VH-VL binders against Inositol oxygenase (Miox). Designs and how they scored, part 3

Target 1, 258 residues: Inositol oxygenase (Miox), of Mus musculus (Mouse) (q9qxn5)
Amino acid sequence: FRNYTSGPLLDRVFTTYKLMHTHQTVDFVSRKRIQYGSFSYKKMTIMEAVGMLDDLVDESDPDVDFPNSFHAFQTAEGIRKAHPDKDWFHLVGLLHDLGKIMALWGEPQWAVVGDTFPVGCRPQASVVFCDSTFQDNPDLQDPRYSTELGMYQPHCGLENVLMSWGHDEYLYQMMKFNKFSLPSEAFYMIRFHSFYPWHTGGDYRQLCSQQDLDMLPWVQEFNKFDLYTKCPDLPDVESLRPYYQGLIDKYCPGTLSW

## First folded at step 12 (VH-VL; from u1 with heavy chain G37S)

Design p3
Fold by ESMFold2, fold request of step 13:
Structure p3 (fold): chain C 258 residues (1-258), chain A 123 residues (1-123), chain B 107 residues (1-107)
Amino acid sequence: as target 1 above (258 residues)
Amino acid sequence: QITLKESGPTLVKPKQTLTLTCTFSGFSLSTYGVGVSWIRQPPGKALEWLAVIFWDDDKLYSPSLKSRLTITKDTSKNQVVLTMTNMDPVDTATYYCARRDSGDYEGWYFDLWGQGTLVTVSS
Amino acid sequence: EIVLTQSPGTLSLSPGERATLSCRASESVDYSYLAWYQQKPGQAPRLLIYGASSRATGIPDRFSGSGSGTDFTLTISRLEPEDFAVYYCQQYGNSLTFGGGTKVEIK
């Protein structure tokens, strides 16, 4: 499981997850979907959004304290080396964390970063800090949400599950709103890449449809490249920009609504 | 038993600020999950959601009108107040306050409505 | 924003007839989060259906809703005199928008 027991930033990580597991509820998630669902906060290009991540350090990461823009290019280049013929997959690496810009708009990091989990049903054991962080979540007192399935039918499909609000769902919805011409695997990987209790922990299978089973290998493959690193090596971003700008022009061109 | 009622001016001039009050009874805005919205309907046209305020004082505004709207509450008086600046004749509409369903936390539909108040914007 | 298009604009029927009202979304409505309202002249809207197919409290079973994705339907199985009104759909999947309405009038 992803229960962190060490790392130089552990207290910050635990505090972020405690707040997340206390405040992410069915009510909270439903409000965030409406709040961000019109994509009216800013007009900017993908590269402008990547540049904004220079101002953000992910408070849910126990091992690193550097801007997420480095991570975007590192992930993209890792995928490019392993999958040279799938240019859309290279772009997924660049894009996957762009939803973290919500933290720069005043959204608290516990609603932006970190592992996601379904609201509206009982948290399962592989959720980070599960045993010590949910006791103050009001949904646990609601009989509609306190069973294994909660408000969901068995095997309803993760598409029909309300995930905790954060950068995964924000970015997925932004990509749909702006009509990115990426394959469905790209949208799925971005939407669920932080759902570690499922794709790594093996939990929540009772909510999964056949489509989710078919997509799991893609999410697991992406996860191999989506690692934060303590290594201070900075990719040569300026030499990489022309290649990734070409992918942006192909799949998600121009000024986009955020 | 449960009621909402809108009050305020019925005629305003262009460029003036409109202030509407929703007074309700039979429920509390301090109850978890409860929200009160303002929704308007121009004559012969579709309904348009304007703003909501929640039990925890969180607020959301229609993106197209956000710069003109302020929503506040006074929980002790069971009141929600909408202020809309820079009124224009196109803002002529019936203004409703409505409760977001308090028992369905995933839902954004309105189970209880006030009777509405017609606000006409003209010289 | 998702635009909801209701058809027909006006439906002229007699009491006892079946009414079928359409609501089409410009994009898929997440989770089938769609509601239907009835509005009579000089009155506030009345909630009929939520979640595409669930009847609100106190709504008679002659009202039913169906559909998913972009296409939703309200059916009134046998019109009563009190059912002649304007009907609006509303989506709440990722924003809040209302349709333009269908007027059901007595023939």
Scores: ipSAE 0.785, ipTM 0.901, lowest interface PAE 1.2, mean pLDDT 90
Fold by OpenDDE, fold request of step 13:
Structure p3 (fold): chain C 258 residues (1-258), chain A 123 residues (1-123), chain B 107 residues (1-107)
Amino acid sequence: as target 1 above (258 residues)
Amino acid sequence: QITLKESGPTLVKPKQTLTLTCTFSGFSLSTYGVGVSWIRQPPGKALEWLAVIFWDDDKLYSPSLKSRLTITKDTSKNQVVLTMTNMDPVDTATYYCARRDSGDYEGWYFDLWGQGTLVTVSS
Amino acid sequence: EIVLTQSPGTLSLSPGERATLSCRASESVDYSYLAWYQQKPGQAPRLLIYGASSRATGIPDRFSGSGSGTDFTLTISRLEPEDFAVYYCQQYGNSLTFGGGTKVEIK
């Protein structure tokens, strides 16, 4: 589901990542955190946000040919099947891509979708298209950001790392702002599910604290469902809505600030 | 030496538009990472960030005042202009322009300030 | 948004004494993105500390910042006559907000 070597959408995907790896800088991320940090763009419920997903095309995904809301429910149902005892985990499945709403507000794709990576340090080898997309990134010309650790201290913890801006970081911040009553594992999954260099590539361990390492298996567990639940068999979304609305009411109720 | 200086009217009537100009020297708004912000302070009260404009002409506004604010720059003149519409007596404050420090990881703190200009909104 | 509460509102001290100013955030400030400013009457604020603990250029050693999460402190080890002013904290972890200020006045 992450085929970046061939396919009809390869050029589009590459272009998106080229832009991402060019423009995702410490300065850019800093600006976005301030821009979105007040969450003053919209007031809406989770289910309203889910409904907005279908207006989005993820230009970084070569394999998605169905509405994004279906992927959300598919992911959630996959988790529900495998982990019936963890209803909060089901909800994480539903929520994980809601940050993509930024694209509907005019944010470019390269600032919303795709794999994430730490800014402020040298990109590591497992970053997709690493060898061909960072040449024009101004941070690589800055001695503060061009070393392995860059602006960071060894094992400083991912909580102290600036991640590239995207739906992961946005939603993570949104969840914090709105005080979602989800466990810490959920926040890790949301913030880092697109951080493939870390949870799949095995990179950036020099930045990780013990807490990060302890949480890594959860992010990996989530990733199984995010990748493998994408199938032509679409769920009956309408039949599922009451269940997930119940979860929303439990963990993140009401009209939220986006 | 780096300097910033605010200029504009010191008295504005209610519902009128305030236009302030920040003229700076010693740095360029064409330099990567540089931003110039407007911050105001009502008499005896705390500071409030209003807007920022960056070297690449990107702009950010205070969410609560966004609809009333416009920030622009003239890089060749080293000037930043702030307009604020529909002024009200509650907007009476000292208005500062300040540089965002880009020296340390492009943080959102302000290392250099103008002296400020008191703007009074009164009929 | 993150609300910064500074305490005390007023701190009355004599020259030579130690000043401890508190800035408490309503929620954790990401990356310890907190700055401190000094403002004297009729003057613009002056940056003292950024990143919670880094002194700005030209700031005397008697000024120090500490803290993380929700609790931050500005310490003036030995007050000089010129240190009597209002001090503001500012967070830039998420959005930009300032505290209400602490006035350090002469006893």
Scores: ipSAE 0.916, ipTM 0.959, lowest interface PAE 0.5, mean pLDDT 95
Fold by ESMFold2, fold request of step 13:
Structure p3 (fold): chain C 258 residues (1-258), chain A 123 residues (1-123), chain B 107 residues (1-107)
Amino acid sequence: as target 1 above (258 residues)
Amino acid sequence: QITLKESGPTLVKPKQTLTLTCTFSGFSLSTYGVGVSWIRQPPGKALEWLAVIFWDDDKLYSPSLKSRLTITKDTSKNQVVLTMTNMDPVDTATYYCARRDSGDYEGWYFDLWGQGTLVTVSS
Amino acid sequence: EIVLTQSPGTLSLSPGERATLSCRASESVDYSYLAWYQQKPGQAPRLLIYGASSRATGIPDRFSGSGSGTDFTLTISRLEPEDFAVYYCQQYGNSLTFGGGTKVEIK
């Protein structure tokens, strides 16, 4: 409504990032990889997972009146219009936020949503709220993790970097576990699409390999559509379902392990 | 010297609940990053991880066994307790408690082990 | 889950010989998070190697690990009498699984 205030939403967004930047540590991320690495929580189809997204309120989102399932179809259709010849890329748009279902299973949202960052090294300046949210993170008191490179070798490649735990890495690993037949660019875009300090802010280049440099334009292209929230006339989901079900049947059919 | 020792019954009957206690010394489960796991080994077979409890009371369970397992701790007594319900003869194994390496937060390997206790499940 | 297949099942060698033990994963092991253990009869496992190639504290130089992706190797450069045991690999990339073991025995 017209008497909408931004104060409570900004407080919630800041609180989510404060918790994230306090509790996302090398120890925490290593535990989450083990906790979610067997994909034994639920058996369901992609479309069932898409339907569950509307039960989620994304606490990192400054505008909470925007439904997650609507965003998935809006992103997918934006890509479809711009890249009509790349049907796998349309599907990336539908899939990219499905890892957020962890929040509906009891995972705290600061471990599910929002921008990602590397653990095990010093946070760089473009990390959102960087100046005011990291002071209680215990890794910054550990000399192994508090330098520019931290525990990493120069240019080791982002595939060798422990990212903060969230929907990007969960979904990437879920896709590998279920053997999705998508191109490697699709897996890469999903894995790093929330890494705004890197793909938008230009930070963390000291960790990047040549593969990361080659893939950056794909992640940046995807990001244009991930931010595509201004199209009020998108088709009804029911009219779109047959097309996307066809892509699901092609690349990630049936009941999957989550 | 750091030690861990398993204690509890060595013979249980089918459908009973097994309770095992790990008593340790030389380290504290209140120390950041420390975790204690239970791992079992059926006679002549490979090791199988069961559960872990961490310094912050977080817990993880083997997905295939999680409905049967409960892990708890008593930090003041340096004890970790495993409860496993509905025992069956296939659960006959040596049960170990083991420490996750407290110095390597990215690692999930076990640098210190108890001597193990053989639990036989038989009528 | 990642299945670890160790080969050979049994390795019969004499003291002083080089032992090479293989651990093959059914899928790539993220970050080369692989450990090796030694186990003698009636004893708990003893950690030898972590992170594919790092020796645990107090482990002699004759033990070395190598490999990445799906293929990992434990090498004992010169077998001592105390090295005849069963050896297990364990991955911790995205779950916790152990291999079936390789028995190193006296020829």
Scores: ipSAE 0.778, ipTM 0.898, lowest interface PAE 1.2, mean pLDDT 90

Design p3
Fold by ESMFold2, look of step 12:
Structure p3 (fold): chain C 258 residues (1-258), chain A 123 residues (1-123), chain B 107 residues (1-107)
Amino acid sequence: as target 1 above (258 residues)
Amino acid sequence: QITLKESGPTLVKPKQTLTLTCTFSGFSLSTYGVGVSWIRQPPGKALEWLAVIFWDDDKLYSPSLKSRLTITKDTSKNQVVLTMTNMDPVDTATYYCARRDSGDYEGWYFDLWGQGTLVTVSS
Amino acid sequence: EIVLTQSPGTLSLSPGERATLSCRASESVDYSYLAWYQQKPGQAPRLLIYGASSRATGIPDRFSGSGSGTDFTLTISRLEPEDFAVYYCQQYGNSLTFGGGTKVEIK
């Protein structure tokens, strides 16, 4: 008989991370920040963007067969049950993956999805596949970027760190551009929720300020709800739309720039 | 000695297409991280970034002008070409080509500039 | 997009005096990605400062930059005759925008 410890979904995940760790550089990230920083690709509402998630595949996740729009509502509902008094936090769950729409505009998966990491310094051990995927990254041949701190000062704060480009930073910047009226904790969780080497792996503390340490529990709390689970009870999104439309009207109303 | 020089017509009529060439020496667009931009300045007014082309042929455009702009390169001739369609008198400006600092990959500032060429749009 | 407001519009000073030029952003400029340029009449801009405080190659140490967030300053510690020009700030945090300029002119 055969032992099946890997499959085509896991091979796709590794390939995505190999491309990510090869091509995410200081140069690449700086270009993406300028490319997307004017939010001129589309005007649409939050719910229109949620609907677009159904057209996306997340190639960094071995369980990618579950629809992204259902994950958004599942995450939001999990937060609502645990934190019924924080309606803004329910909305964070709905919003957190909306940056994945960049894949519909031609962005490769490795620049949209997956765990993030700092560019401009040496990748740390908890970065997934770290020991087998960075060999061809040109930044690691540059003495400015190949040390533990790289281009950064000790404890400079994660807000001053160039993270690999993906849906976290895109959505954070989109929320700032459109002036969402959410608390600062919401912006922080969106910005760093894919930074697993830090919030779960315990790495990169040499870059953290006190603000980052104070915010870490929020990111870890969000992470509990962001996990994909095998659940036969997918959310009834049609019954949930009125509640979340009310939150959208409160915090991020109308047609937004993407 | 690193230099950039803009060339092309100095007078165009409304609705015509402007084509400007940046010819440079002392550096190569084949060098990792190098980019060449076009930036314009209307008489007496502030600078406005238009477009950039990179060593790997990646291109970015000012969002407000994207539909009118095309940037290309010929690495063997050390040239970058800007084409701007549907010219209007408000497009009268000095047009500069400028190098994005090739040693600072996080930076979007311009360490070397051409002399500029004044393009006047009038009937 | 981030709007840069420079003040004063005109700064009338004599050689030897200290010039302090302000650039205020409508939103925080990420990573302090701010540059300063000098432009003399009929000439291309000259890069002075990048990253808010780093002096470009060949720029005299009388030019210094400071600031973060929304407030940035260019200081010329002792004006020389060649320093009378227009000065522009430029942010590159998430887009490329230039300020309207501060003209430093002879009193």
Scores: ipSAE 0.793, ipTM 0.902, lowest interface PAE 1.1, mean pLDDT 90
Fold by OpenDDE, fold request of step 13:
Structure p3 (fold): chain C 258 residues (1-258), chain A 123 residues (1-123), chain B 107 residues (1-107)
Amino acid sequence: as target 1 above (258 residues)
Amino acid sequence: QITLKESGPTLVKPKQTLTLTCTFSGFSLSTYGVGVSWIRQPPGKALEWLAVIFWDDDKLYSPSLKSRLTITKDTSKNQVVLTMTNMDPVDTATYYCARRDSGDYEGWYFDLWGQGTLVTVSS
Amino acid sequence: EIVLTQSPGTLSLSPGERATLSCRASESVDYSYLAWYQQKPGQAPRLLIYGASSRATGIPDRFSGSGSGTDFTLTISRLEPEDFAVYYCQQYGNSLTFGGGTKVEIK
């Protein structure tokens, strides 16, 4: 999985990342936080949001070309099998890509999907297509943002770092706003599951606090299921709905603000 | 010297549309990072952000008033225009235009303000 | 959206005294993105502090900002006659909202 050197979807993937790495700036991220920070776009339940994913194909994913709703249940069931004692973790599997609904509201995919990275500092080598996609990013011409640390202090903590805008950051903020009763590990998984340069590439450690390092294994554990559950074999989704609705009712019930 | 100045009607009837113009000098709305906002303040009350327009013509609106607001710019004239439809007496306020200061890593605070113009909505 | 509650509503002090103004957020303000403004009667707001603790250009050093998370404070070390005004806080971390203001009046 995550083949960025060959495959039938490579051109689409590269185009998406080129746009992302061009337009994801400190200013852009700042604007998105204001635009979405009041969560006034839609009122709906989690299951309604899951249903909306049927209309979305992730253009940054080189591995699959099917609706994300399938992936949501696949991920959740994979986690359920491996960690039967942690029902909150099952729910994280179902939830993790729900932020992609922004694309259905007209947000371009380069602002919704794909790997995330810190803005306000020089992109590190493990960022996908790092050498070929950042040339037109205006932040790299700004001395405040063009160094390794950029606008940040050493080990300032990821909570003090501006991440590129996407479904990860959006959903994380949404979960806080709606006061999900999930553990802190769930929030880290949601916020950073697409931060591959960090949890897989081993980069950006100079920005991390001890708390970030303590949470890193959870994000890595989640990533196993996010990657390896992407297959055509899917259980009967309708038969699974009652179970996951029960989890939704437990941790994030009712009509939520999106 | 940087200045902003609001202009437009000071009296509007209910259900009518308000059009305000912000004329500024000393900076350009073609400069990267520059934004001009409208903020209002009812008499004796707190401030309320309404809308912003940026150098790249991106626009954001207050969620509660979005359906009633339109913000546009004329960069060549250094002007920003705000229209607000279906005015009501509750919309009586001093309306300010203000510049976003991007010095704090593209922050959203306002470092320069116009004098404000009092708009009264009354029959 | 984040609601900012300022306290007290009114602060009565004499020139030369220390003023302490509070701004409390309903949830944590990310990156300490908080600004303070001064507004005198019949005038536009004037930016005092940004980023919770950075003084704007031309602002006297008797004004200082502090705080993080949900609790922020504006301090005027020694009140001057021209400092009697209304003060507003504004957050820009997760959305864009203003506090209700604190009036500093002469005792």
Scores: ipSAE 0.921, ipTM 0.961, lowest interface PAE 0.5, mean pLDDT 95
Fold by OpenDDE, look of step 12:
Structure p3 (fold): chain C 258 residues (1-258), chain A 123 residues (1-123), chain B 107 residues (1-107)
Amino acid sequence: as target 1 above (258 residues)
Amino acid sequence: QITLKESGPTLVKPKQTLTLTCTFSGFSLSTYGVGVSWIRQPPGKALEWLAVIFWDDDKLYSPSLKSRLTITKDTSKNQVVLTMTNMDPVDTATYYCARRDSGDYEGWYFDLWGQGTLVTVSS
Amino acid sequence: EIVLTQSPGTLSLSPGERATLSCRASESVDYSYLAWYQQKPGQAPRLLIYGASSRATGIPDRFSGSGSGTDFTLTISRLEPEDFAVYYCQQYGNSLTFGGGTKVEIK
């Protein structure tokens, strides 16, 4: 979960979440899957995408005021230090926010940022601002989507759940489309690292399969680095590029479809 | 009783712009979840989705044809209009308008179709 | 984008026989978002199945859909004379694409 202080920043953040929790519906997510599902917006390499992060402003992140690309390398280096034997995990650190490039294509912040949640069912209490931001969501007026399970079957598995649209889901789909040779753990981390109600709040367990529960520790492990590597001590990005380019070449090489 | 009907020119010259109108009845494009799509089918070939417009005026286009397509609606007239620029003989096809409206708002299938109109691009 | 390959291209059968049509996706279709259409000569397509296995309104129960992931099947349990047509599958998991069709013709 994100911690916010009162003031103008909180107002900005709250506004973003209000929009998110109003407009993130089953229909909206469905549309975004179709819109982005062909990955025809741009052809570029991972490093080119990393470079594009610096043009982004995350209105939901009160903690950092430096370029997003630095956060990517910070996260990756944190993971590298803690898990030197898992080079694929290092790459996950670098990749995890790349989906934010949608903002550069005109996608609103509330459809790009994190703090994701399942659509098609009632938002659970651990969703940030849950008590004050969902009143205008049309899905909650639909009996199909307004119960605890909503459109889902008990323990159907998160793979069968529609998540709110954002950089997590987009990048997950992008990785699938471009056939990244990463392990399943990497895909879980990318898809659900912003699903705080689940991996931190302990909610939505009624939707989870055993596979989800088995993967939960990985998402939690990743979350440690995503949250705690955001520091003023910026990495020497230029010195790190060769190492991570090597990982890119290994797991997701060449010009990719975005 | 729901109906959709395509209208417009059946003959277009190369490089000209095609304008097709879909007139429908029995439902409203102001209803949540409702969309109207254009889909074409060259003679003896498969179907190709072109564009969709929704009740909230959101629009999506085929990625390969996006630069040539414009879709608009007039809810009060129950009409959807498709324009396609720079027509070529390869664009010769039967053009259909179809409704996306099911009890399933996550669905992108088309439950009702117009009869289609054959558009021939020829000099 | 997801490419749907239908097989066979042509299926020759007699009335009363069972028809099995295949639609194979180049990658997994999320949430089993797959539809089937019937098209007769000179007519618009007619929706048969959505969500891989849900029968559209007014569609006879001899039509059924099954499958998930990359493999989907339309089954006509007992062919009626009016069932001889071209059948298309369509995925809407990611983007929108149609298969090339299977023609069910009378033997």
Scores: ipSAE 0.908, ipTM 0.953, lowest interface PAE 0.6, mean pLDDT 94

